# Ledger of designs, part 3: VH-VL binders against o46895

Target 1, 223 residues: o46895
Amino acid sequence: MGSNKIKNLVQYEIQDFVSLNKMDTKSHDSLNLNVSKKSRYLLHRVLTNQLINNRSGNACTKTRSEVEGGGKKPWKQKGTGNARAGSSNSPLWKGGGVTFGPKPRTFSNKTNKKERLLALTTALYLKSNNTKVINLDNLDFTNLKTRDLVIKCSNLIENYKKDQKILFVAEPTASGLWRYVKNISNVDLIYTTGLDLKKILQAHHIIFTCKALNDVKEVFNEQ

## First folded at step 2 (VH-VL)

Design A9 (framework fv_alextatug)
Fold by ESMFold2-Fast, scan of step 2:
Structure A9 (fold): chain C 223 residues (1-223), chain A 126 residues (1-126), chain B 110 residues (1-110)
Amino acid sequence: as target 1 above (223 residues)
Amino acid sequence: EVQLVESGGALVKPGGSLRLSCAASGFTFSNAWMSWVRQAPGKGLEWVGRIKSETDGGTTDYAAPVKGRFTISRDDSKSTLYLQMNSLKTEDTAVYYCTTGIDYGDYEGYYYMDVWGKGTTVTVSS
Amino acid sequence: QSVLTQPPSASGTPGQRVTISCSGSSSNIGSNYVSWYQQLPGTAPKLLIYDNNQRPSGVPDRFSGSKSGTSASLAISGLRSEDEADYYCAAWDDSLSGYVFGGGTKLTVL
């Protein structure tokens, strides 16, 4: 927000999902992402607000460490071993899940729309090296098998491993894709109408459709 | 039990130099961010500066009045924090406190002075 | 001349509620967490509140903190004679790349 963010331009190469070759008609697209200078704080705040929103009462508004610690003082006189906030080597940005560090703090019960959007753009920037953009226009859904989708993903992603999490981000009109994704372990799908910070941060790899990328440009312009 | 013991305070003439030490015990010093805070006689608290843990890069920050004259350093093998004071002015007369910050790297907004020593007195006078 | 502004003094009688204000700007209180420190006469300061409203172990629940915009306040309920002390607010300042204290408030228990 204000002076606590830096704007970064991210370039994406668009690949045809069927052929896995670069698209000739539109080979590149870009996304202007605002990145928080206090990324670790903002991401923790938005994630804890997601937890609060999933709880029915105030008594359930505790961090995992507070529940496990029995309400103990969060201060501990031990080293962190963590890289700088916003660093690509930070545990928080690894695709194996979100790591909050040893001393989570209590965050406010509300996160405004601008904070949520800034958290999403920050997370997408941190995941930009593990983000692919695909064109689905040549994909025939009538003859697509779940096995084919898995094979295509493994060919699209360099050094893909079976236990890595893949997150598809698609436009709402691509609802038919859910039929193929729902039974695949470690593959999830979200639509541009329901961007999810936790799922973005937990993903090892993110696959945007071209139409989804255009949709999120409109969402982020509201920031 | 976390303890901080400052030493090295003395009477020094204007323009002189002095080095303060802070001996830390009861925690893993190498992982902690350390700070110096001072208080002139009958006045309020004034932050002098800090040094981050080696894990977090060991970088230093200083308040404007001391920048360029004071240097904060640490010796993790001895669990000791130092404040080297050069070109001392009468305005530097104060009790100097050694403090430990919270042990969470990478975020300055999560920064506060958890433990304080009892202080060491520096008097700059002719 | 402190970066954060506090009233120089405050007073109350035993059992009352007293509040001490702390005013800053967007670069300090507006962007970062606020801490409060208690200094009893002739002693070193002690952490009283951290992260706007959190109490360290050993600090009674009579002490509470709050923050709104670029201002913060410390509330002391059930005031006791032993609460007579100097109170300081503090926060990191992004523009100065440094930690800043308020001027301090001398609390007198009447």
Scores: ipSAE 0.000, ipTM 0.433, lowest interface PAE 13.5, mean pLDDT 77

Design G0 (framework fv_gevokizumab)
Fold by ESMFold2-Fast, scan of step 2:
Structure G0 (fold): chain C 223 residues (1-223), chain A 126 residues (1-126), chain B 107 residues (1-107)
Amino acid sequence: as target 1 above (223 residues)
Amino acid sequence: QVQLQESGPGLVKPSQTLSLTCSFSGFSLSTSGVGVGWIRQPSGKGLEWLAHIYWDDDKSYNPSLKSRLTISKDTSKNQVSLKITSVTAADTAVYFCAHSYEVTYGSGEYTYFDYWGQGTLVTVSS
Amino acid sequence: DIQMTQSTSSLSASVGDRVTITCRASQDISNYLSWYQQKPGKAVKLLIYAASSLQSGVPSRFSGSGSGTDYTLTISSLQQEDFATYFCQQYDSLPYTFGQGTKLEIK
């Protein structure tokens, strides 16, 4: 609810399976998502930390404010306009002799959990136009082939291309859903207990189960 | 040598879609850190930021207008376009496009508008 | 949204005067502030960025100062070509917001 985020209501059409080959919209649901006003910065920051932790397992680096001066910097300070070799588009005023760049914004003492939750809700908002919600309660799983679920769900996606990545988000009690996605290229499954910023951002399309949508409402209430 | 020039219809009817084009030279929108924004000014009033697009196709919109705004780029033509749907008399304004450069300081990234076009007047009238 | 307030919408001055234009943010913007000059029929011109950094090609009579929520643009000796409208803008957070503008008029 802070001054650096805004709350946006996103509405979803819930797609019910009428039969194994047909879907229809029978209801709607909504999700209140906190969106960071500095979304680009926040998402890159949280994603970078996730990539470091996934690679090295619980690796951590002291923040700039925790360094007492002296010694090597724990991270590289980003330069302005120097990310591209041979760039000639920088005006002379960005060069030597002038103070360049504003001072850093005041650091918050609050836990990184708030940043992670804000990044997740921001990412889901940015992906809202490519997000579908399905209700699996009426689907007969006894006669469903393993690849059929993904094929049927992909029919909900406008202009779907087979090389595009689909991410399913399900409730943790739906452990049986894994068998319907595990052998399909470009398809992944995550549970609401393990929301993954990288997978959400890399997905071209996201498909929530109706129960997963209800689960994330509870998760995001902690933000 | 950065130059930007806006072009628009001049007159548009209420409920129609307003399409604006920003043509530029002296920089490339494929250059890391470069962006282009749209700002408007109603007659006798202040400046209002509308939308921004960056070199990596990242986009930002003013939340008060987001549902009506679409910003896009064509790097091969050196153009950035803005569309505003369902226009009303309140959309009558001079529309500017402006070059921006992303400044990095520590872990933060911040932008300001260093070169502006001359602006194009759009009147919404029946 | 961060609100930017300029203390006056109009200010009268004479050539040679020291002119100060003030800008207040509704919250701390940590020097992420720019000043712009607008003349009728001409492109908007950046004067100052990062609260105090002078844009290349801008005369040295222009200077910016301030911190936190309170910022000022100073013209040390007003010239004829300086009669214009001046705007402040914060870029600490989205959406970017501008002050209402201060029009410098001949006294």
Scores: ipSAE 0.000, ipTM 0.399, lowest interface PAE 17.6, mean pLDDT 75

Design G1 (framework fv_gevokizumab)
Fold by ESMFold2-Fast, scan of step 2:
Structure G1 (fold): chain C 223 residues (1-223), chain A 124 residues (1-124), chain B 107 residues (1-107)
Amino acid sequence: as target 1 above (223 residues)
Amino acid sequence: QVQLQESGPGLVKPSQTLSLTCSFSGFSLSTSGVGVGWIRQPSGKGLEWLAHIYWDDDKSYNPSLKSRLTISKDTSKNQVSLKITSVTAADTAVYFCAHRYELSDLYPGYFDYWGQGTLVTVSS
Amino acid sequence: DIQMTQSTSSLSASVGDRVTITCRASQDISNYLSWYQQKPGKAVKLLIYAASSLQSGVPSRFSGSGSGTDYTLTISSLQQEDFATYFCQQYDSLPYTFGQGTKLEIK
């Protein structure tokens, strides 16, 4: 028998924006994330498939982060338990960055929806220590200047460096958020309807809206 | 808190089957990621990993002993058992069981809580 | 199999000493290394995992360091209760293997 995944509960502290200058940490939420027992193989396979599909031109719109090849390797949350020992002493993710090859372009590595969902939840778990959740429901956007939101959100990140990549994950109805993040170097935005494994793994920091966190709970329940 | 306790026959004769039981509390083998392993230590010698089993019945055995080892669990009784067939004097050792947790192959498990061990002597 | 070698089988020290115990793997184990303490009649105790992470409840005088093939357990100021046998273990690949142990004795 054997299961191919391990379920992990991740707890997030929600930063409520009362105004741009005031945040409260009074609420919490949690997300059950499945982590693949064979994470190296799964993540490589799904990323390789994504790269091949991107090259075929199925997507018409590309962000700056899709053109850039850089990104941080996924990192384990300290003290959250351990995985089974691998057969290699240099696992794909432990000492290195994201790997897409060598030269996978000659093959189509089709993956099913369950594999893609498991890869996404695995990646989000690996990034859980670098993930913040914000609640923008009470924020007044009428007088908000471009990039002010990003600057305030970056203040939630300890030891943040300007050159580090930040990925915002928002609900699809928050399309207006794009105007506050566009044209800012090292910042990208995706919606819960278009979760992107490559962008998640390449991000140094991930910022979910509270509504986006609730959206992904439903998506991940299909595993 | 997490506690494990080994029980065994104390004395077994050569060529017989050695049966060991690990009884535990403070965790459940129904919990995803949880496993229990067996480690032994002959008198005055080092530790040797024997086998482990996970909540989903995934099993691993030391290849040097695999043909003689059978690990099993009873989740409802909070027990893990190990059987060693065709024992010889070389199997005389203190046998430990220990808790482990595995997240994925990127973050392999270690033995964080151990029982006190049970001495098994193989003698005629 | 990965062979784990501890440089000494026994080490004599006095209370208050800084003690280092070394462990070498026959191949790169990528920090998948644990250190255990064993006292007669007591359960084996995990001290360090992932080469440098201190197990909860373990005194801060214990620390682990190293990478690749070479790893070290350090006790910054030895206490009476620290006289025990110490084992390293790799969990990078099956079968899991242990060092032969280093017995820390009163000088």
Scores: ipSAE 0.015, ipTM 0.550, lowest interface PAE 6.4, mean pLDDT 80

Design G10 (framework fv_gevokizumab)
Fold by ESMFold2-Fast, scan of step 2:
Structure G10 (fold): chain C 223 residues (1-223), chain A 125 residues (1-125), chain B 107 residues (1-107)
Amino acid sequence: as target 1 above (223 residues)
Amino acid sequence: QVQLQESGPGLVKPSQTLSLTCSFSGFSLSTSGVGVGWIRQPSGKGLEWLAHIYWDDDKSYNPSLKSRLTISKDTSKNQVSLKITSVTAADTAVYFCAHQYDILTGYFEGWFDPWGQGTLVTVSS
Amino acid sequence: DIQMTQSTSSLSASVGDRVTITCRASQDISNYLSWYQQKPGKAVKLLIYAASSLQSGVPSRFSGSGSGTDYTLTISSLQQEDFATYFCQQYDSLPYTFGQGTKLEIK
């Protein structure tokens, strides 16, 4: 039997704040991610449906594209996420049903829930080299200015450039984190209840809270 | 409607730096997924991809020319520029810029549409 | 680099003919192939992407097919406006590479 996916174990170092200006790795965690063998095809398909539905509502489009990316080629291109650090590591996608012309709009095309979950785990795997995990449990928020959280977390990123996009992923109960992220250019925050394939793929760097990592681990292990 | 127009010096001397500008309308390089690429064509020969730049400043260069190429954008002016250093007669070509759209991580979908009309650059003394 | 070969540099045809242009990659490109039309004094035009997907606004007489290393552009009933040079391009890996071109000429 051939499987359409491979299970990969990703190891993360959990960064704990020792002080407002210092972080140390005190623990490790891992995440088992199902990765599509046809990652280009799957990501193209799922992202195309997300983009069309978000922009056009009931857009009609061909979801059975033969743009499969099949084989093993996706891993030998920039698609591994490990291709280069600090030199053109931006998420890029083209040919996905967003055009500069009229599109038919007769009914909605939807991605299978199973395919969407596989696309999310595939995307997180491709971003694993650009993903950091932080533990905020020991951080004293009473002494933290609103922009300082992003500044301090960006110090974990080697060769960080100011124009690079950072995506924070937090647990839903961490709604108070929004005040430390809002109005900061090139920084976005999503919660584990609303994982967004487009935002994950567009991010140059992803920062998970330790609790958010545990939340997604439960979701993906159940699949 | 998306349109692109190239401009260049027309004539440049060997060993000098060639500077090209792509001016466009109908889209913005502040829009997620949008990029601009450069392609050239020597007289009577095929097309050669040179470089591209995307909305998030992601840049890629043809490895055979990478040491001589610099691509940059000015989002406020709707312009993308390409510089080629130490030019020789082999750099004589029509230079095109073209629109790209790509927001997927993991690989580059590299088709171009639309293209500019092209600008001829001749390298001679 | 992936080499793209269009074995025929020129083809002669008449209006109404079915025309086939071929393109071969030096390695498997998994349908990451586009076709372009170039006319003298006009901008290059995208016809087909992903080997078989027709670009919006392109007449339905154009179609693409193929897989692996071998790809074909077909014009089912040639029109006067179709006399041009046609190029294939792979985008499976960087750098992007183009075929040499096939010039379609009046018979």
Scores: ipSAE 0.007, ipTM 0.440, lowest interface PAE 10.1, mean pLDDT 77

Design G2 (framework fv_gevokizumab)
Fold by ESMFold2-Fast, scan of step 2:
Structure G2 (fold): chain C 223 residues (1-223), chain A 125 residues (1-125), chain B 107 residues (1-107)
Amino acid sequence: as target 1 above (223 residues)
Amino acid sequence: QVQLQESGPGLVKPSQTLSLTCSFSGFSLSTSGVGVGWIRQPSGKGLEWLAHIYWDDDKSYNPSLKSRLTISKDTSKNQVSLKITSVTAADTAVYFCARSGFELDELGPYYFDYWGQGTLVTVSS
Amino acid sequence: DIQMTQSTSSLSASVGDRVTITCRASQDISNYLSWYQQKPGKAVKLLIYAASSLQSGVPSRFSGSGSGTDYTLTISSLQQEDFATYFCQQYDSLPYTFGQGTKLEIK
């Protein structure tokens, strides 16, 4: 049927992050994104589930047998929460009649993989006008200061305001980028192995590396 | 444009394995969000959902029958198969395959928008 | 498992009648409910999904309503072709479950 979703081809211009010019070897790429026709409701549902299941990396109230893989996140995450924070009374459901306790959390608010993927592709489509794709191959991280990265971002993004949130989406092997991003206010980084609906929706600007775009294309188009 | 057609043995002996094939056209199981499920109906009775397979090979089974059910797909042939082991007279029914996709706020497969005609399977010695 | 109960297994009506078929879930299913029509020798047909959304190609005389645990399918002016068995289905949680069916019969 497909009457509740539409397949959309989004095209991106790939720019060299150092020179901000089109890449000679690959100047354009595309994503084939499934978009929900009723995106508002789907995004609220998936985001609500994420908020209930989201946790601060700095707190754990579980016993040792219940630890879900502690350790420091590769990026700074600030929040007041633990593995059980959020409950069914998330901010998105404050007036919506969602109450704590009637159903087990695993049955009442579970989001399946396919629903999550549709939400992610829908969010990326909604952010497509504010999405840039960059190539990092010419960037020398040993010769960069954190402040130089901020200047590069401001030159890449038209009408950039200092209080706007920028989200980098990178391949897992781009660990060098995290060192610089972690110290910049209003700049966050996620890897293609951990796409985050809340961060995508809250970002004013999204910057994909071209390798991250290829990783995401494989997840969305070939599975 | 969308069509599904079931095929099966018609008659199966008790304790044997029942194998069913759903052949379809007008859509592909390589398309993100699409799935195919199996539903059965004993004579004069209601519909019972059995199993579902999604485009990414994710599978769901009715817990009451899970130990006896195996669902699989061949995306290149546009086919979905269901196997039911250790059949009894209680498995005598018309077996349907049907397409599903994503829906707002759904969890797992959702409603079934196109169905096959059904294939009758009788379990008898 | 969520149990789906239709209030009657059979219902007699005449052409031109307004017909209502009811379906009750054993727990809140948040409008994740569909209605199907089954005729002998024909494929099962989806009529309504998400409790009230009309499937493309289905005549406007069919409508769905309800919330929580109680849902209804209404046929505003019954046609000869509408004599069939109607099933509700919940898709709020696995396993998906169907009502027992309501057969519309000619008076």
Scores: ipSAE 0.000, ipTM 0.428, lowest interface PAE 13.6, mean pLDDT 75

Design G3 (framework fv_gevokizumab)
Fold by ESMFold2-Fast, scan of step 2:
Structure G3 (fold): chain C 223 residues (1-223), chain A 127 residues (1-127), chain B 107 residues (1-107)
Amino acid sequence: as target 1 above (223 residues)
Amino acid sequence: QVQLQESGPGLVKPSQTLSLTCSFSGFSLSTSGVGVGWIRQPSGKGLEWLAHIYWDDDKSYNPSLKSRLTISKDTSKNQVSLKITSVTAADTAVYFCAHTSYMSLEDLTPGYYFDYWGQGTLVTVSS
Amino acid sequence: DIQMTQSTSSLSASVGDRVTITCRASQDISNYLSWYQQKPGKAVKLLIYAASSLQSGVPSRFSGSGSGTDYTLTISSLQQEDFATYFCQQYDSLPYTFGQGTKLEIK
């Protein structure tokens, strides 16, 4: 087969989050996104593996068994010698051993880093018309209220509906932002160190910070 | 147009090995996400999944029958074969092969449901 | 193994009736459920996948609904060609398992 991906240049207008106007110092940025020619297969393959493993690429302090809690033990699924992925990565001993929630598909193949990156760039391309980039440099975190963040988001997004999901993508150093978004329904936050395919695909609107956009350029250069 | 056709011996003696062949057209088993499974149905009873083979030559077997089952493919002939060893009267059934894909062609829903089936071939195990 | 239960083994109906066939999984299968139609002398036919998605070429009178463990196949206005046996199947985990089947018969 020839190339299994195509490159697409996406251009973003950078808006000041406080004024919602174009930034004077840098009003545009762009991102080259690789898009899979087999996007149907790739996206759902990577998403399925993420659902089995709780989250794709996110750093978690809890194992799957710790997140789901203990109570019922699933019956041991006996043999198919055809399991090619997943089982060897889950030591049965040392705090694991109990899995709740979605039952692992024993025939599922592991997704490698290149596949995960290609899925992420494909998803971001598919969401590019619903992606905004904001500059937070003029935002006063000392005086920020949760309700103010909600109002700004609704004004930033043309034709926003209250039941639509908004996903913030921020740089790790913007950890203070979580304090404001954690109590807002339909708003979620991920950091560039833990891009999440499921959250990206489920979002109606994606809001990148300028610094997060620069971070993902480096991440995606690994393709 | 996806089409599958089963062929088998019709009659097999107890303790022998049953060999079934599924011949297909309209798809390639080298295409990512594609698979072929075998399902059987005894007279007047329900459907029982037996085995599955995938584009990457990975294989899955029903655990209750795994020790007796071998599934294989010949991509150049567009065929999938299933062998069942040490057959008994309990193996008398209509045997179907069916196509699967990782996703629906129409709405990208991930799945390993059986979208196209063969007509089935009756196998009777008797002495 | 996940057990699939179709509590009704046979159901009598007349042309024009609204028919409901139920299927219960022994555990949450996250909408990974398909419905099949089987007629004597014909290939088994996929009707519904992902609990509610209609397969191409299947008449719109067929619909699927449900979530978690409880699922339903509905035929809004029964036609003569719909008298057949209907099976549900889960594909959430291996081994794939089917319901026992519900035979739809003429009243």
Scores: ipSAE 0.005, ipTM 0.434, lowest interface PAE 12.0, mean pLDDT 75

Design G4 (framework fv_gevokizumab)
Fold by ESMFold2-Fast, scan of step 2:
Structure G4 (fold): chain C 223 residues (1-223), chain A 123 residues (1-123), chain B 107 residues (1-107)
Amino acid sequence: as target 1 above (223 residues)
Amino acid sequence: QVQLQESGPGLVKPSQTLSLTCSFSGFSLSTSGVGVGWIRQPSGKGLEWLAHIYWDDDKSYNPSLKSRLTISKDTSKNQVSLKITSVTAADTAVYFCARIYYDSSGYEPFDYWGQGTLVTVSS
Amino acid sequence: DIQMTQSTSSLSASVGDRVTITCRASQDISNYLSWYQQKPGKAVKLLIYAASSLQSGVPSRFSGSGSGTDYTLTISSLQQEDFATYFCQQYDSLPYTFGQGTKLEIK
């Protein structure tokens, strides 16, 4: 049988604070990321399903003449009970769940999780050149001004512009990081327990904490 | 002006492999959302979908025939081919190729068809 | 597999008549239904897609309606060139399946 994905090793330099104003590369880490051979199709379908799950429960189809300028996508899935790309009338996997209507129900749960994980790993691979990893263990937060964390981290980004979106990805126990990003425009924070395909794709730059990188290794190895 | 034309052997012996080619013009399989499929029709009977292939090489096969079917494309030649192995008299039919187009609304009809090519399986 | 049933295999009509052809799916197909016209010696022609959307170049006398499992093709004023076989097809689920066809014949 053919493989629908390619495995890619991505290497990251871990940036460590040597002082409040200087970072240095002290270690390296890597991720084996599965990349879909049908990345455009997969990413659009998973993103479309995420958007549908956030809408009211009203099912709606539109004719080809009423296309809203969304990307054209190639393929209707079969056999998994997944939502059809661009259609809200097909069975939907809302909140990651399968509905108990059409067959095959048990197979649908397993396939949905694998597809979502494949979409996330594909998106992170596509963003790998714009992804930095930082180690915050050596940073003294007691004397750090709220805006300083983002300013210091943005210095890792070549040709950074203030209107570019930065997405921080942190471990769930790092709830205190929110205070350092909440008042800064174009900066968002997500946790490894709530990886968000839309936010990853919309980000110009992604900054992982070292611990978040280790968390996603565990999640992606389930693939 | 979209146009598709099938070509095939006309006559095939039982147990042999049937090879069909669809040549088309007015569109390209390098265009996102575009594909080509194969449908057959035995004399006086209904239509049966066999397989289709999209611009990104995504392939789908009728499960009842999947073990016998291979679909492929040559984007540079504007051709799609279908092979059916181990043919029997039940494979005697007119074989059509048709364009399939998938847009962001999720609809994927067979919007333009060839005229069909008759294949007879007999000794 | 989804079974598509056209209740009538043949139908006799006269020019000027309103003709209705029905198609029933064995399960909800969410408007993923096309109607095709087949004439001897000519390419099969798409008439309607998405249950009710008229294909470019198809005369306005053709219309499609329906939802869920029950769909209808209507020809409001039959013309001589409309005597043909009409097929419905679902594309909600693989394998794509067709109705058995309804042959429209001169009365």
Scores: ipSAE 0.000, ipTM 0.422, lowest interface PAE 16.0, mean pLDDT 77

Design G5 (framework fv_gevokizumab)
Fold by ESMFold2-Fast, scan of step 2:
Structure G5 (fold): chain C 223 residues (1-223), chain A 125 residues (1-125), chain B 107 residues (1-107)
Amino acid sequence: as target 1 above (223 residues)
Amino acid sequence: QVQLQESGPGLVKPSQTLSLTCSFSGFSLSTSGVGVGWIRQPSGKGLEWLAHIYWDDDKSYNPSLKSRLTISKDTSKNQVSLKITSVTAADTAVYFCAHLYDFWSGYYTEYFDYWGQGTLVTVSS
Amino acid sequence: DIQMTQSTSSLSASVGDRVTITCRASQDISNYLSWYQQKPGKAVKLLIYAASSLQSGVPSRFSGSGSGTDYTLTISSLQQEDFATYFCQQYDSLPYTFGQGTKLEIK
């Protein structure tokens, strides 16, 4: 902690939706994110721990339909980014060491929480160029069809490809938003109470609601 | 837009240290997700990956050569360097540097999307 | 280490031909495979990544297919500028390994 991280200011472009066919003037907001000096190592370590915990049912918040074979789709050419967790920069290559799962007895719950928060802020920083923020506060949902919201939001993404993964991040009070994204291939939704490192890293594009961006400021201020 | 250019000594004597420099434009190693690697090719033979370095100074080396390799970067000069110690005739090859696809663009991605022309290094006495 | 084998070191073809180049991995690489084109005196060029994804700016006559351990690069209608050496590379695990190359020559 402290000496092992650097604080970086990230600016987000916010698009206000007045209606499904009309967007208002865009604005900007910023977020100070702590970034690990050993980012790939930390991300691999935290992700590995998350995968182990998910298998045990300890961290499961499954909220969407799964599509079989989704991990082997062709990736977009250069531009936006997540990378494989099994790279040469893993602990297995450093000094010839071997790692097989976590050793939780050597860590307190408080230390694990701080590590997870640092990994999340690091991942969001690294994804910042592929992150859009939308304001839906003024949008009338009364006559909105289920897939129309996702289609409209995808129009904010430059050179969007059908096989690219989009992750929506919303405030927990927007639980009704799930009905507008469910059953759409390559689209997932998480809430700020259940931020998921794997889903953030796997996403080609991340779309925050304005309220979700404000929610994460509170969480990240704990670092 | 992305362009890389290798430079080296051309000729180096056995047991000496080979120093190579990759100079690039169209991207910066201050940009998160960016990496640069080194690959070599002996005359009439296949390609061999040597090492790569990412924007965050994370380094990887080919295990068969690791003890002889040092990769480093100078972000302000847009350069990546590779040093190979104790060279022998087996190190005679064309040396390429290449841009690693954006680390964050795909969950499972690590391929070389743009390459330099290569620089020939001959190890001879 | 994962061994990458290209069954043919040299292949002769004529302009307009359909050409296939094969690549076999010693173990399942889960489609984490790229194809490169190399011409003398020019930079190596990425053609295909993730086994079947066409790199931006690469002509549509190039395509990749395969799964598991067996992969192919296909050129549907060979052009004069396509005579080159083609390499496959796995990026499933380190160290990254390349096939020995297939040189495409004029018949």
Scores: ipSAE 0.005, ipTM 0.457, lowest interface PAE 11.9, mean pLDDT 76

